# VH-VL binders against B9 domain-containing protein 2 (B9d2), part 1

Every score and structure here is a prediction.

Target 1, 175 residues: B9 domain-containing protein 2 (B9d2), of Mus musculus (Mouse) (q3uk10)
Amino acid sequence: MAEVHVIGQIIGATGFSESSLFCKWGIHTGAAWKLLSGVREGQTQVDTPQIGDMAYWSHPIDLHFATKGLQGWPRLHLQVWSQDSFGRCQLAGYGFCHVPSSPGTHQLDCPTWRPLGSWREQLARAFVGGGPQLLHADTIYSGADRYRLHTAAGGTVHLGIGLLLRHFDRYGVEC
Unless a header shows other numbers, all headers, positions and changes below count from the first letter of the chain; antibody chains aren't numbered by Kabat.
F, E and O are the ipSAE of ESMFold2-Fast, ESMFold2 and OpenDDE, as the mean of both directions, binder to target and target to binder. V2 is 0.75 times the mean of E and O plus 0.25 times the DockQ between their complexes.
[cut] marks letters that were taken out.
The coordinates of atoms that the task and the answers printed are left out; those that the model quotes come from them. Centres of patches stay.

## First folded at step 1 (VH-VL)

Design B1 (framework fv_bermekimab)
Fold by ESMFold2-Fast, scan of step 1:
Structure B1 (fold): chain C 175 residues (1-175), chain A 123 residues (1-123), chain B 107 residues (1-107)
Amino acid sequence: as target 1 above (175 residues)
Amino acid sequence: QVQLVESGGGVVQPGRSLRLSCTASGFTFSDYGVHWVRQAPGKGLEWVAAISYDGSNKYYAESVKGRFTISRDNSKNILFLQMDSLRLEDTAVYYCAKDRYYDSSGYYPLDYWGQGTLVTFSS
Amino acid sequence: DIQMTQSPSSVSASVGDRVTITCRASQGISSWLAWYQQKPGKAPKLLIYAASSLQSGVPSRFSGSGSGSDFTLTISSLQPEDFATYYCQQANSFPYTFGGGTKVEHK
């Protein structure tokens, strides 16, 4: 059995026009992966940056996986939500990024897309009261590829991810 | 390079047992998960079972659970499928296949397959 | 279990044609989908993994697309050696499941 430690943080986000932002996240893996410690999902604090500035969360991620095969390498799913002056929440951007497969420290930029029109309303309904691993997450990713005209480029989420591998020499991965 | 060779298929009677083998070469067998996939004559592919690289975890399709047992011998590079209480519905060519390793480009199901071994019934 | 519905079951085509095969999962499988080619009397051969990545040695006329529940295999310009049966397969969860297959045959 090979082991993977994913240690890092969701640093923050840039490029969002909304003022008060928070991020929901979830880790998605294939059938051969088991989470040994940590949690598969979480949510950052709300941050209110000055206009044009970076939203800062510094939200920790610490996950320890065991895997029997290398297919289904972990993907991090991210939802950036805004909170208006009346306390109402709306989805500002949705994206995902692959966890790096090489050991060491990695700086990642995860671009998001912003839903528009009726699709925006449908996505908002799908995520009422739930986390990033909710029903319809896969449908949203599929929809983004097929219905690009219903989305616009959103802001970018910035992450610092450290990766530690054990017993991966058997799969040809350098440690 | 990579080669998987199945053996042990043949003509059996309902209710009997049969053991299939798959001999691997051209890669480090003990580093990979391996699978059994079957195909009934004129029909599509059906996944049957899988075993982890070290043999510690095993997975089965519902149709064979409790009747089939997957195992491996890493010292001899051999994968086994013990088939008990055989039924007419088990008639198929049985293939062994190996997991592909991951790289940054994506997810890998089954990258190399054997030639297959036929299991049929005499009645 | 995740059910994979493949369409069409057969398609008649000529060399040079564009061929499109679709595959639908009964629940979300992200990009955990592979496509295989099988010729009569032979074992399946991996063409595409991770929904859109070409296996080494596979011609660029083959391409895969989709994510979530809907997937497509496209052969941009059919060659004589491409007449075969094609299968999709999900690798998201055990048990692994295959589509019913699409036979690409001569017109």
Scores: ipSAE 0.000, ipTM 0.452, lowest interface PAE 18.8, mean pLDDT 79

Design B10 (framework fv_bermekimab)
Fold by ESMFold2-Fast, scan of step 1:
Structure B10 (fold): chain C 175 residues (1-175), chain A 122 residues (1-122), chain B 107 residues (1-107)
Amino acid sequence: as target 1 above (175 residues)
Amino acid sequence: QVQLVESGGGVVQPGRSLRLSCTASGFTFNTYGVHWVRQAPGKGLEWVAAISYDGTNKYYAESVKGRFTISRDNSKNILFLQMDSLRLEDTAVYYCAREDSSGWYLGTFDYWGQGTLVTFSS
Amino acid sequence: DIQMTQSPSSVSASVGDRVTITCRASQGIDSWLAWYQQKPGKAPKLLIYAASTLQSGVPSRFSGSGSGSDFTLTISSLQPEDFATYYCQQTDSFPLTFGGGTKVEHK
């Protein structure tokens, strides 16, 4: 059993026209991955950018996994929400990014998009679980069938992710 | 502290109406899908209805479709179930339930209320 | 609709026993399955989601396995507080459906 430690933060977001923003996040892995410590999902506090066009969350993520193989490598899914002055919330964007596979500290920019029309319901269904297959969610997020997906570009979520690997020599990966 | 509290249950006669409420606190209610799940005395769980975070999408079990209406008031953090044309087979404890903390495990319920009993007089 | 068939309907067990509960979906649901525990007079409690992911705060003696249409909940060493009714639930599609429940009771 190899070990993967993902430690970092969801720094913030830029490029959203909405003012008060927060982020829901979850980490999805294949079935061979076991969470040893940490939580698979969370939600940031609401931040209202005053100057500079960036919402700041500095939301920590700290996850320790054990895995028997490289299949089902962790990916982070993100939902950016806006809150108006009356407390009503609206989805501002969906995004996902792959956790880097090389050890060290990584700065990631996760572009988001939002569904248009009927794809809102399809996306809601796709946000079910972190089982071994996330193909439907990945297809919707990545825009693999862009001619079948009606989406609009959203803002970008910025993350700082550190990756530590142990005992990967057993699986042919640098230790 | 996340809390869901149901109210509005009681004793009714067949064919009448009841409105159930579920008051949410301790979380941002308007970002979560919420559901009604019922349980007849001594029986198993039965999913009844769901409403999306913004109230635009609603889903119903076939047994209640056309008789029950789910709605929510995000300004007051309240979920409702309007129950019309009630039948003896609607006798149950009605629970409101929140989708998991991320909203990503659609249909998975991480928090439940204590339930409110709907039963029938002779 | 996806029908969830749960077995057995009841099992008699003693503290320290290994208990296995099975759930079968009428069609493939990948890993979109949750397990709940319910004690008399109380609301259900989420134990496992995505077939095998343990909910935060749930003891490690609980584990879930399976994919596609066949799923299992295992309690490796039954504790006194584990005498309860357990339900599986598919999270693949609407309408959401539960298994009939398995009551774990004292021998």
Scores: ipSAE 0.006, ipTM 0.515, lowest interface PAE 11.0, mean pLDDT 80

Design B11 (framework fv_bermekimab)
Fold by ESMFold2-Fast, scan of step 1:
Structure B11 (fold): chain C 175 residues (1-175), chain A 127 residues (1-127), chain B 107 residues (1-107)
Amino acid sequence: as target 1 above (175 residues)
Amino acid sequence: QVQLVESGGGVVQPGRSLRLSCTASGFTFNTYGVHWVRQAPGKGLEWVAAISYDGTNKYYAESVKGRFTISRDNSKNILFLQMDSLRLEDTAVYYCAKSETYYYDSSGYTPEYFQHWGQGTLVTFSS
Amino acid sequence: DIQMTQSPSSVSASVGDRVTITCRASQGIDSWLAWYQQKPGKAPKLLIYAASTLQSGVPSRFSGSGSGSDFTLTISSLQPEDFATYYCQQTDSFPLTFGGGTKVEHK
C-alpha cells in the first residue's frame, strides 16, 4: 500500500469578531485509507487575541496513512468556536480544506461559514443526533431547484501542511 | 485521551428516584452532544436520552418520557440523568456515550456514531 | 420510530469461518448505519460507521455493506477475539434505535 504522511499545524485564524476562539478539527478519508499513526481529531487551546483580529494556536497535526488509491483523499474539517464572557461556547464558523496532493510544504487558507435562521437549528440538531430535519450534504446539493442553505461568511483558518508520499508507484497509484 | 466515567447506580426500590452522573475528560465537553444508552441484563442496547452541547435541546426514548430528565453542568464536565418513578423494567447497566462531531461540507451534517463509551453503572431493584 | 431488525439472533462458528450478519431498517435510512461489537462485561466498541467505513484500528476482516434499508456486516475469517455480540444502529432520525443483537458463539 502507498503511504501518505501529513505533518503541519493549524496556525491560527483571522476575520472573527469574537473575543476568545478555539478550533476543533477532524480528518476524513475514504474507506480505502487506514490511519497508521496519529489521531483523527483534535482541538486547539483557546486564544484571546491581545491586539488585532488574529487568533494564534500553532496546533500540531501529524498523521500517517496507508491507502490503496487516490479516491477519498484526506480533507480537514474545521469548526471555529467562540467563548463568551460567561464561558458559553458558540459555533463561529465551519470550514473544510483538502490536504494537498503534491509533496512539499503548503500554506492553506480555509474560509469558514456559519448557518443563519432555521439552518442554525438544524445544525444544532446535528450536533446531538439525527433529528427529523437532519441536514444531509447530498440532499442540499443535488438538483437545480434544491433549497439553498442560508449562510454568512465567517473568518478564515490558516494552516501550514507538509505532505510526504511513499510507494505510490508500487501499488498502481499515480504519482 | 477521552474518558467517560459513570456513577450513581445502585439498588433501589420501585417508585423511588436515582440520579446518575457521567464525568467527562479529555475533550471540550461543552462542544459535544452526549447520550445515555442502557442495557438490561442479558438483553440488547436501548438508547435512552440525549442532550445538546449547550443543554438547550433534549431528546428522550418514549419509554422514559416524563420520568427521566437529562441535564449537564458544562462548568464541571458532568452529564446527569435524573430518574424518577423508577420501574422494574428500568433495570439495566447505564452507559454514557459520546460521538465525534464533524461537518462534512457547507451543509453541516454531523453523524451520531458512538466512538466513546463509559464502562457503565448498574441500576437494580431490591426484593 | 425506525425499527432495526437483526438476523440471526445467534451464530455458532469456528475460527476461520466467514460470518454474515444482516440488519433491516423499517424505512430508508440511506447509509446512516453503524455496527458495534460488545464483549461480555464491557461497553460496546464502534466497528463501522456510515454503513461501510471502518473505524480506525478495526481489522480489515470486518466489512460493512448496504444502503437504504438492508445492511450486512461480514467477518471474512473469524478470529478468537471476534466471539462477541454485534449490534447495528441507525442515526437517520430520533429516537436512535439499535438492532436486537447477534451473538457469535464458539462451536
Scores: ipSAE 0.012, ipTM 0.551, lowest interface PAE 8.8, mean pLDDT 79

Design B2 (framework fv_bermekimab)
Fold by ESMFold2-Fast, scan of step 1:
Structure B2 (fold): chain C 175 residues (1-175), chain A 124 residues (1-124), chain B 107 residues (1-107)
Amino acid sequence: as target 1 above (175 residues)
Amino acid sequence: QVQLVESGGGVVQPGRSLRLSCTASGFTFSDYGVHWVRQAPGKGLEWVAAISYDGSNKYYAESVKGRFTISRDNSKNILFLQMDSLRLEDTAVYYCARDSYYYGSGSYDAFDIWGQGTLVTFSS
Amino acid sequence: DIQMTQSPSSVSASVGDRVTITCRASQGISSWLAWYQQKPGKAPKLLIYAASSLQSGVPSRFSGSGSGSDFTLTISSLQPEDFATYYCQQANSFPYTFGGGTKVEHK
């Protein structure tokens, strides 16, 4: 079967008005994809920029998958959260991007959307109770298109993602 | 009317302990982080300590770390500063102050409401 | 710790003058800076937060500018009630630190 190795990092973020930022991420694949090594989700440290507008995380991603085809190609979902000096958090933006399908190293810019109005109040209330784990990631990413009607453009998350493919020529996948 | 009122200051001996209190009214105390800031006579402002809205996170200036303990009672709307091993250098007016951050509006981390201050000084 | 250097230590001014006070952080603090006014025997009063945002109820003659390491408080036309000591304060990281203060006094 074909194998996909996703290696890289979540570099950082720009365009957010909040200074102290962290990112929760998860990788979503179709049912035929099996994770051979790595973890499907994680969280960066909090970064408070000292000099510029960019928050830096340099958070590593290293995932190895086996798959029987191109359906359900991996995508990253991400939530950018702001944290005040007392540890209180609120959602600053959410988004998703597709993992590139071409071998090699790729620089990606993932735009985010920020919640507006009463939805922002609901999300803030959920987070105060215990943290981002109280809000399921699929509630955000599965409704991304629907929620664009009630969201504004947020900041951008920057990623450096490398892709290595094995045995794809055997399964009719062009590299 | 939003206000903070300090109490507990007074004349102490070096090496002794003192507990300051700050009573909040006119706002939901449990929604805000709060700080202690001091000012020695004729000198500038010095940040002393802070406590998060729920009391889970506490921060201290290096000069008071290990000697002072910040705490709060959200059921009574009171902020405390327990001051142990007091030194002459701790002579100051002590202010409590509210952090301006609140839910849904982003973090400001400025002190928008201040108490009137309570004086801590030493005899002899 | 982040050191806040405020200048000048004092300034002599007359009503109607433009007064400028500067504050320099030893490290980058983005826009996590506030300005306060303090009159003798009184608690400080917040004037500016997030480096440039005017606090509700504060006269528009007060303005703040800057980001990163260098910040300025400006009083465009000094009024009699503005003779006071002014302090900057960083909230980028704990411990929070204040500038040494600038006393605005009568000529």
Scores: ipSAE 0.000, ipTM 0.470, lowest interface PAE 15.6, mean pLDDT 80

Design B3 (from B1 with heavy chain K98R D99E R100G Y101D S104F S105W G106S Y107G P109T L110F; framework fv_bermekimab)
Fold by ESMFold2-Fast, scan of step 1:
Structure B3 (fold): chain C 175 residues (1-175), chain A 123 residues (1-123), chain B 107 residues (1-107)
Amino acid sequence: as target 1 above (175 residues)
Amino acid sequence: QVQLVESGGGVVQPGRSLRLSCTASGFTFSDYGVHWVRQAPGKGLEWVAAISYDGSNKYYAESVKGRFTISRDNSKNILFLQMDSLRLEDTAVYYCAREGDYDFWSGYTFDYWGQGTLVTFSS
Amino acid sequence: DIQMTQSPSSVSASVGDRVTITCRASQGISSWLAWYQQKPGKAPKLLIYAASSLQSGVPSRFSGSGSGSDFTLTISSLQPEDFATYYCQQANSFPYTFGGGTKVEHK
């Protein structure tokens, strides 16, 4: 059984026009992956940057997985939300990034899509309680262009992710 | 009540132009992507073109690319299809269809269709 | 382009029969598949969206199944008003594409 340790942080975000931002995240893996320690999902604090500035969260991620194979490699789902002065929350962007497969520290930029029209309300409802199914999320990420009728390019989420691998020599993966 | 009504079809000569219209009512037109789908007499359905809710993104079938132009006027709730350099193979009933939303991640599809407008050719 | 192969092209059936129509995508389309019914001289009518979700007002004898590349439309007990042509359609990517259609006709 091989082990994968994902250690890092969600640094912040740029390119959003909304004033008060926070990020919900979840880690998704194939069925052969078992979480040994950590939590599969979380939420940052709200940050209120000046207009045009980067929102900073510095939110830690620390996950330890066991896997029997290389299929279903971990991916991170991200939702950027805004909060107005009345406490109302609105989805500002939706994005995905794959956890790197090589050991070491990696800097990642995760572009987001912002929902428009009725899709904005549906996305907000869908993310209450559990988030979207991985199959549909992968279809969005793969560039299925049907979303271009109902979405626009959003801001970018910035992450620093460290990866530590153990016992991968038995699978021919170089450490 | 959601309604789509096509108009502008008729008898044309090859090489000529024709403009189709689709008037929408009973819903917020500017919230939806809308499509043109055609059907040649006795044949199956063929997707022709699509336009995003705000008109910024347009898609075309390869068979009509460079000849047809899709556009919309959200202030009047009208979808247009400008058809230039018409060919005999463009003979069809042209349907306007709304890409409706039922269920996030899996619900977008053509939930409402117009009755169609016939485009045909004379020699 | 994603090609949609629909089979059979026609099926002869009697009232009360179970009818199955299949649709195969040339690549994975998740559940981005719809089924439509079309009667002569009329616009298509949505039956099933998201591969398996029944449209409001459509009788429960209609059902859809499948995901990825292989899909099936089933009519559990054919009624006189069900003699029509049926089409599958993928909404995964542009250009959107339809299957060739299946005509359900009297034996």
Scores: ipSAE 0.006, ipTM 0.529, lowest interface PAE 10.1, mean pLDDT 82

Design B4 (framework fv_bermekimab)
Fold by ESMFold2-Fast, scan of step 1:
Structure B4 (fold): chain C 175 residues (1-175), chain A 122 residues (1-122), chain B 107 residues (1-107)
Amino acid sequence: as target 1 above (175 residues)
Amino acid sequence: QVQLVESGGGVVQPGRSLRLSCTASGFTFSDYGVHWVRQAPGKGLEWVAAISYDGSNKYYAESVKGRFTISRDNSKNILFLQMDSLRLEDTAVYYCAKEYSSGWEVTYFDYWGQGTLVTFSS
Amino acid sequence: DIQMTQSPSSVSASVGDRVTITCRASQGISSWLAWYQQKPGKAPKLLIYAASSLQSGVPSRFSGSGSGSDFTLTISSLQPEDFATYYCQQANSFPYTFGGGTKVEHK
């Protein structure tokens, strides 16, 4: 058995034209991965950038996994939403990025893309309450499939992610 | 259109080596884990090996561990299976298969190649 | 390892028949099960994922049900193109394992 600790934060986002932004996120793994502590998904506070174009969230991520196999390495999915002055929310961008596989602290930039037309409504409904619908949304709206969607480039989400690996050593000793 | 095309199968003698290749197109190869699944003549499906999206993580069936090596070249969209110390029980059609969703808790295989036959003569 | 027991191993059927295939996991796998169709000389094709979700392009006569350890694939009205071997696959944990297959053959 091996262990993987993912600790860090969603720092913020740049390149979005909307002003009041928040981020919904989820970390997804292959079936061999078991979450020992933390939560797989969350949502940041709303931030309104006042100087420059950066929204700041400083939202913590702290996840501890055990895995029997090395397939299905973790990746982060995220949605950036804007909120208007009436409290109505609209999707500003969707993205995903891979959790680094090297130990240490990493700075990541996760580009987003914006679905156009009816896909925007489908994505919004798929992420109401989470659950099994996330599997279909991840397949349809992951970066891998954006080439098939009517999309536009979005802003970028910035993350600082630390990775700690245990029992991945060269001696093959099991935990 | 998503396509996976295997090559490299053939007739081999016990103890020899063979390298299988699978060329992917129609999706962002570097975002998905990919697998080898084999099927012996007249038998069912047996999962053989997996490689993560970036090539950093590899997993093998116990029966092939230490003899087979899975690898990928994301710049060329190619999956490989290096098969060393081949045995008669390795006789099978070898399929490459794409994960339905990368990085999710579950692995289904939404697209498969046509398969490449590995067999032994006399 | 999670063992997948599929039954029956074969079924003789006629066009228009309802065909039911069952799959049992040796431990709980939630809804993390897929069904595949394989025709002679061809690669398997994904029919159902997440126990009950129909893959795009697959006819609505195919349906899946079940959760936990017991799962069923149903073909409501068998068509000539449905004579094939069907496999279940658990997606819950390593190593991923397949059922032994069910051959749907002509009467």
Scores: ipSAE 0.000, ipTM 0.487, lowest interface PAE 13.7, mean pLDDT 79

Design B5 (framework fv_bermekimab)
Fold by ESMFold2-Fast, scan of step 1:
Structure B5 (fold): chain C 175 residues (1-175), chain A 124 residues (1-124), chain B 107 residues (1-107)
Amino acid sequence: as target 1 above (175 residues)
Amino acid sequence: QVQLVESGGGVVQPGRSLRLSCTASGFTFSSYAVHWVRQAPGKGLEWVAAIWYDGSEKYYAESVKGRFTISRDNSKNILFLQMDSLRLEDTAVYYCARDQEYTYGYVGEYFDYWGQGTLVTFSS
Amino acid sequence: DIQMTQSPSSVSASVGDRVTITCRASQDISNYLAWYQQKPGKAPKLLIYAASSLESGVPSRFSGSGSGSDFTLTISSLQPEDFATYYCQQAYSFPLTFGGGTKVEHK
């Protein structure tokens, strides 16, 4: 089986009109993928950029996976939220990035989109108890045309992602 | 006024086919995922199948996978369930149910409106 | 599949009583749980979604609580129109699954 190490950071975001921003993230994989170390989801600190400036998080990602196949390659899903001075949170954008499949260090720009109307309220409410359903994440993040009637373009999240591929010895086991 | 009206139920022979329809009115049908849920006489509810608002994603309960096909016609506001290779265990009232407004799989599947149901039963 | 276990299977109650129904998921489903009411010969009606959110038009005597794997539906003061069967449903993953139902009947 292959061992896949994803290491990097969520650097920050540009193009958001909202001020105090933070990012929730999670990683989705197929059923053949097992997490050996790290956490599948997290949240950045809040950052308040000046007008026209980048929001900076420098939030680390360090994940080790074992897999028996290349189907269900990891993807990162992102939610950018704004927080007002009263602590109330509002969704600013959704996005996803496919984790690169080639070894090395990669700079990724993840465009976001945000839901409009009633969908926006329902989506925000669904996150009170946890992250999105894994089974449905690909449907939400697949075709851009699916969401044109109920979404608007958002800002962009910037990531630096490194990928290492290792193969277990013949005698190796999933830890 | 949101309405869902099922039709096409009836008495069938084992191994035969039947097609159920659900006609929607009073809302923008093309904006909602819709489901089929069944209930055997005197038993509880069992989810059967779902179809996303544009028809691009379809989901089935394991008991009907390979035998039932869900589809929709957004131009006519109609949901379909094609039931092939019917078995005695498929005896039930079949309900058409609407997902809550603007569900895209991220929010959760909750059924805010239901039709009255159509009965499927067997002669044998 | 995620199994949903409801208890009790039936409860005898009088108008004005506080009624509590529980639902247990075989795994953590966060707050992706709904409660439905079904009267004889009728389709189910959504009462509660996302474990604790009251559906529009549903009386405030109905409330939901819980997260993870244990959930509760409470009727604070039972009314004559509340005698029905109640079902929980998980929306965490496909296939969607329902609890076996709890019948609230007259003493």
Scores: ipSAE 0.000, ipTM 0.478, lowest interface PAE 14.7, mean pLDDT 79

Design B6 (from B5 with heavy chain R98K Q100L E101G Y102E T103Y Y104D G105Y Y106V V107W E109S; framework fv_bermekimab)
Fold by ESMFold2-Fast, scan of step 1:
Structure B6 (fold): chain C 175 residues (1-175), chain A 124 residues (1-124), chain B 107 residues (1-107)
Amino acid sequence: as target 1 above (175 residues)
Amino acid sequence: QVQLVESGGGVVQPGRSLRLSCTASGFTFSSYAVHWVRQAPGKGLEWVAAIWYDGSEKYYAESVKGRFTISRDNSKNILFLQMDSLRLEDTAVYYCAKDLGEYDYVWGSYFDYWGQGTLVTFSS
Amino acid sequence: DIQMTQSPSSVSASVGDRVTITCRASQDISNYLAWYQQKPGKAPKLLIYAASSLESGVPSRFSGSGSGSDFTLTISSLQPEDFATYYCQQAYSFPLTFGGGTKVEHK
């Protein structure tokens, strides 16, 4: 049995031209992973960056997992949304990154992709439902030929993630 | 088209062994986790065992742990369930079921395709 | 283990009725819940996954809602082919567990 403690923050984002930004996030694991404390998903406050400047969220993440196997290692899925003055929301970018497997403190840059045309509507609809709908986005980005023409490079989300890995095995060693 | 076909069910005596097979076609078998789910006559569904796409991880219900062994042969697209020390309480239709997600299990385990089932019963 | 409590155990309905089935998990499972339909003598069929995602080929009269520990399956206008037993399933952690089932039968 292994235990994984993920603690850190979603610092902010750069490279977005939209007026007011917030980030929806979810930690996704294989079915054998059990969340012992924390929540699997969340949403940052809205921040209004200046053109070319960083949006700041400093949103905390604190998750403790137990797993009977290491298949389905945690991935962080990120949706950057814009909000207009009337409260209407539009998906500005989608990205994902792997939670580091090495103990210690890590600085991560998670690039995002912008869906184009009708594909933007399809991805936004998938993300509103949460959870497994993110799999559709993953298949798009892994199958380069079919959907690359319907996306453009987006902004980048910046994270500081600490990892504590504990194995309760014969040696009693913490990694 | 996706198909799963179970075989190997039959009439057994308590304490004996039986091996079930499930032959898969119409999808890349080696890319998906597969499961065994059983249903006693007139009762509800009970998850029995799971095996990851590459055979690296196996999980069992407590009621069968230590008695049943799940395995797969990706070169032949076959899933197996070796059932040892069978009990009357193991009487059920056994279904093999395909996991919805390919490789990654971040969305959880859901069963998008099922076989027809194979019946395991006991003689007096 | 995560216990799934399904209610009601049976419901008598007529074609055209709105049918609601509920499922409660013994702990927070986020949205890791599926609904299945099973007709007598047949294997179950996936209707809804991730609490609210409609499986391909499933009629739009079926919908799922809920998160955390309380979930609902709704059939907006019952059709003759919908008389069956329905099961919920948590996909959050092993062992995977099913609800006890709800039989939708003719009045």
Scores: ipSAE 0.000, ipTM 0.489, lowest interface PAE 13.3, mean pLDDT 80

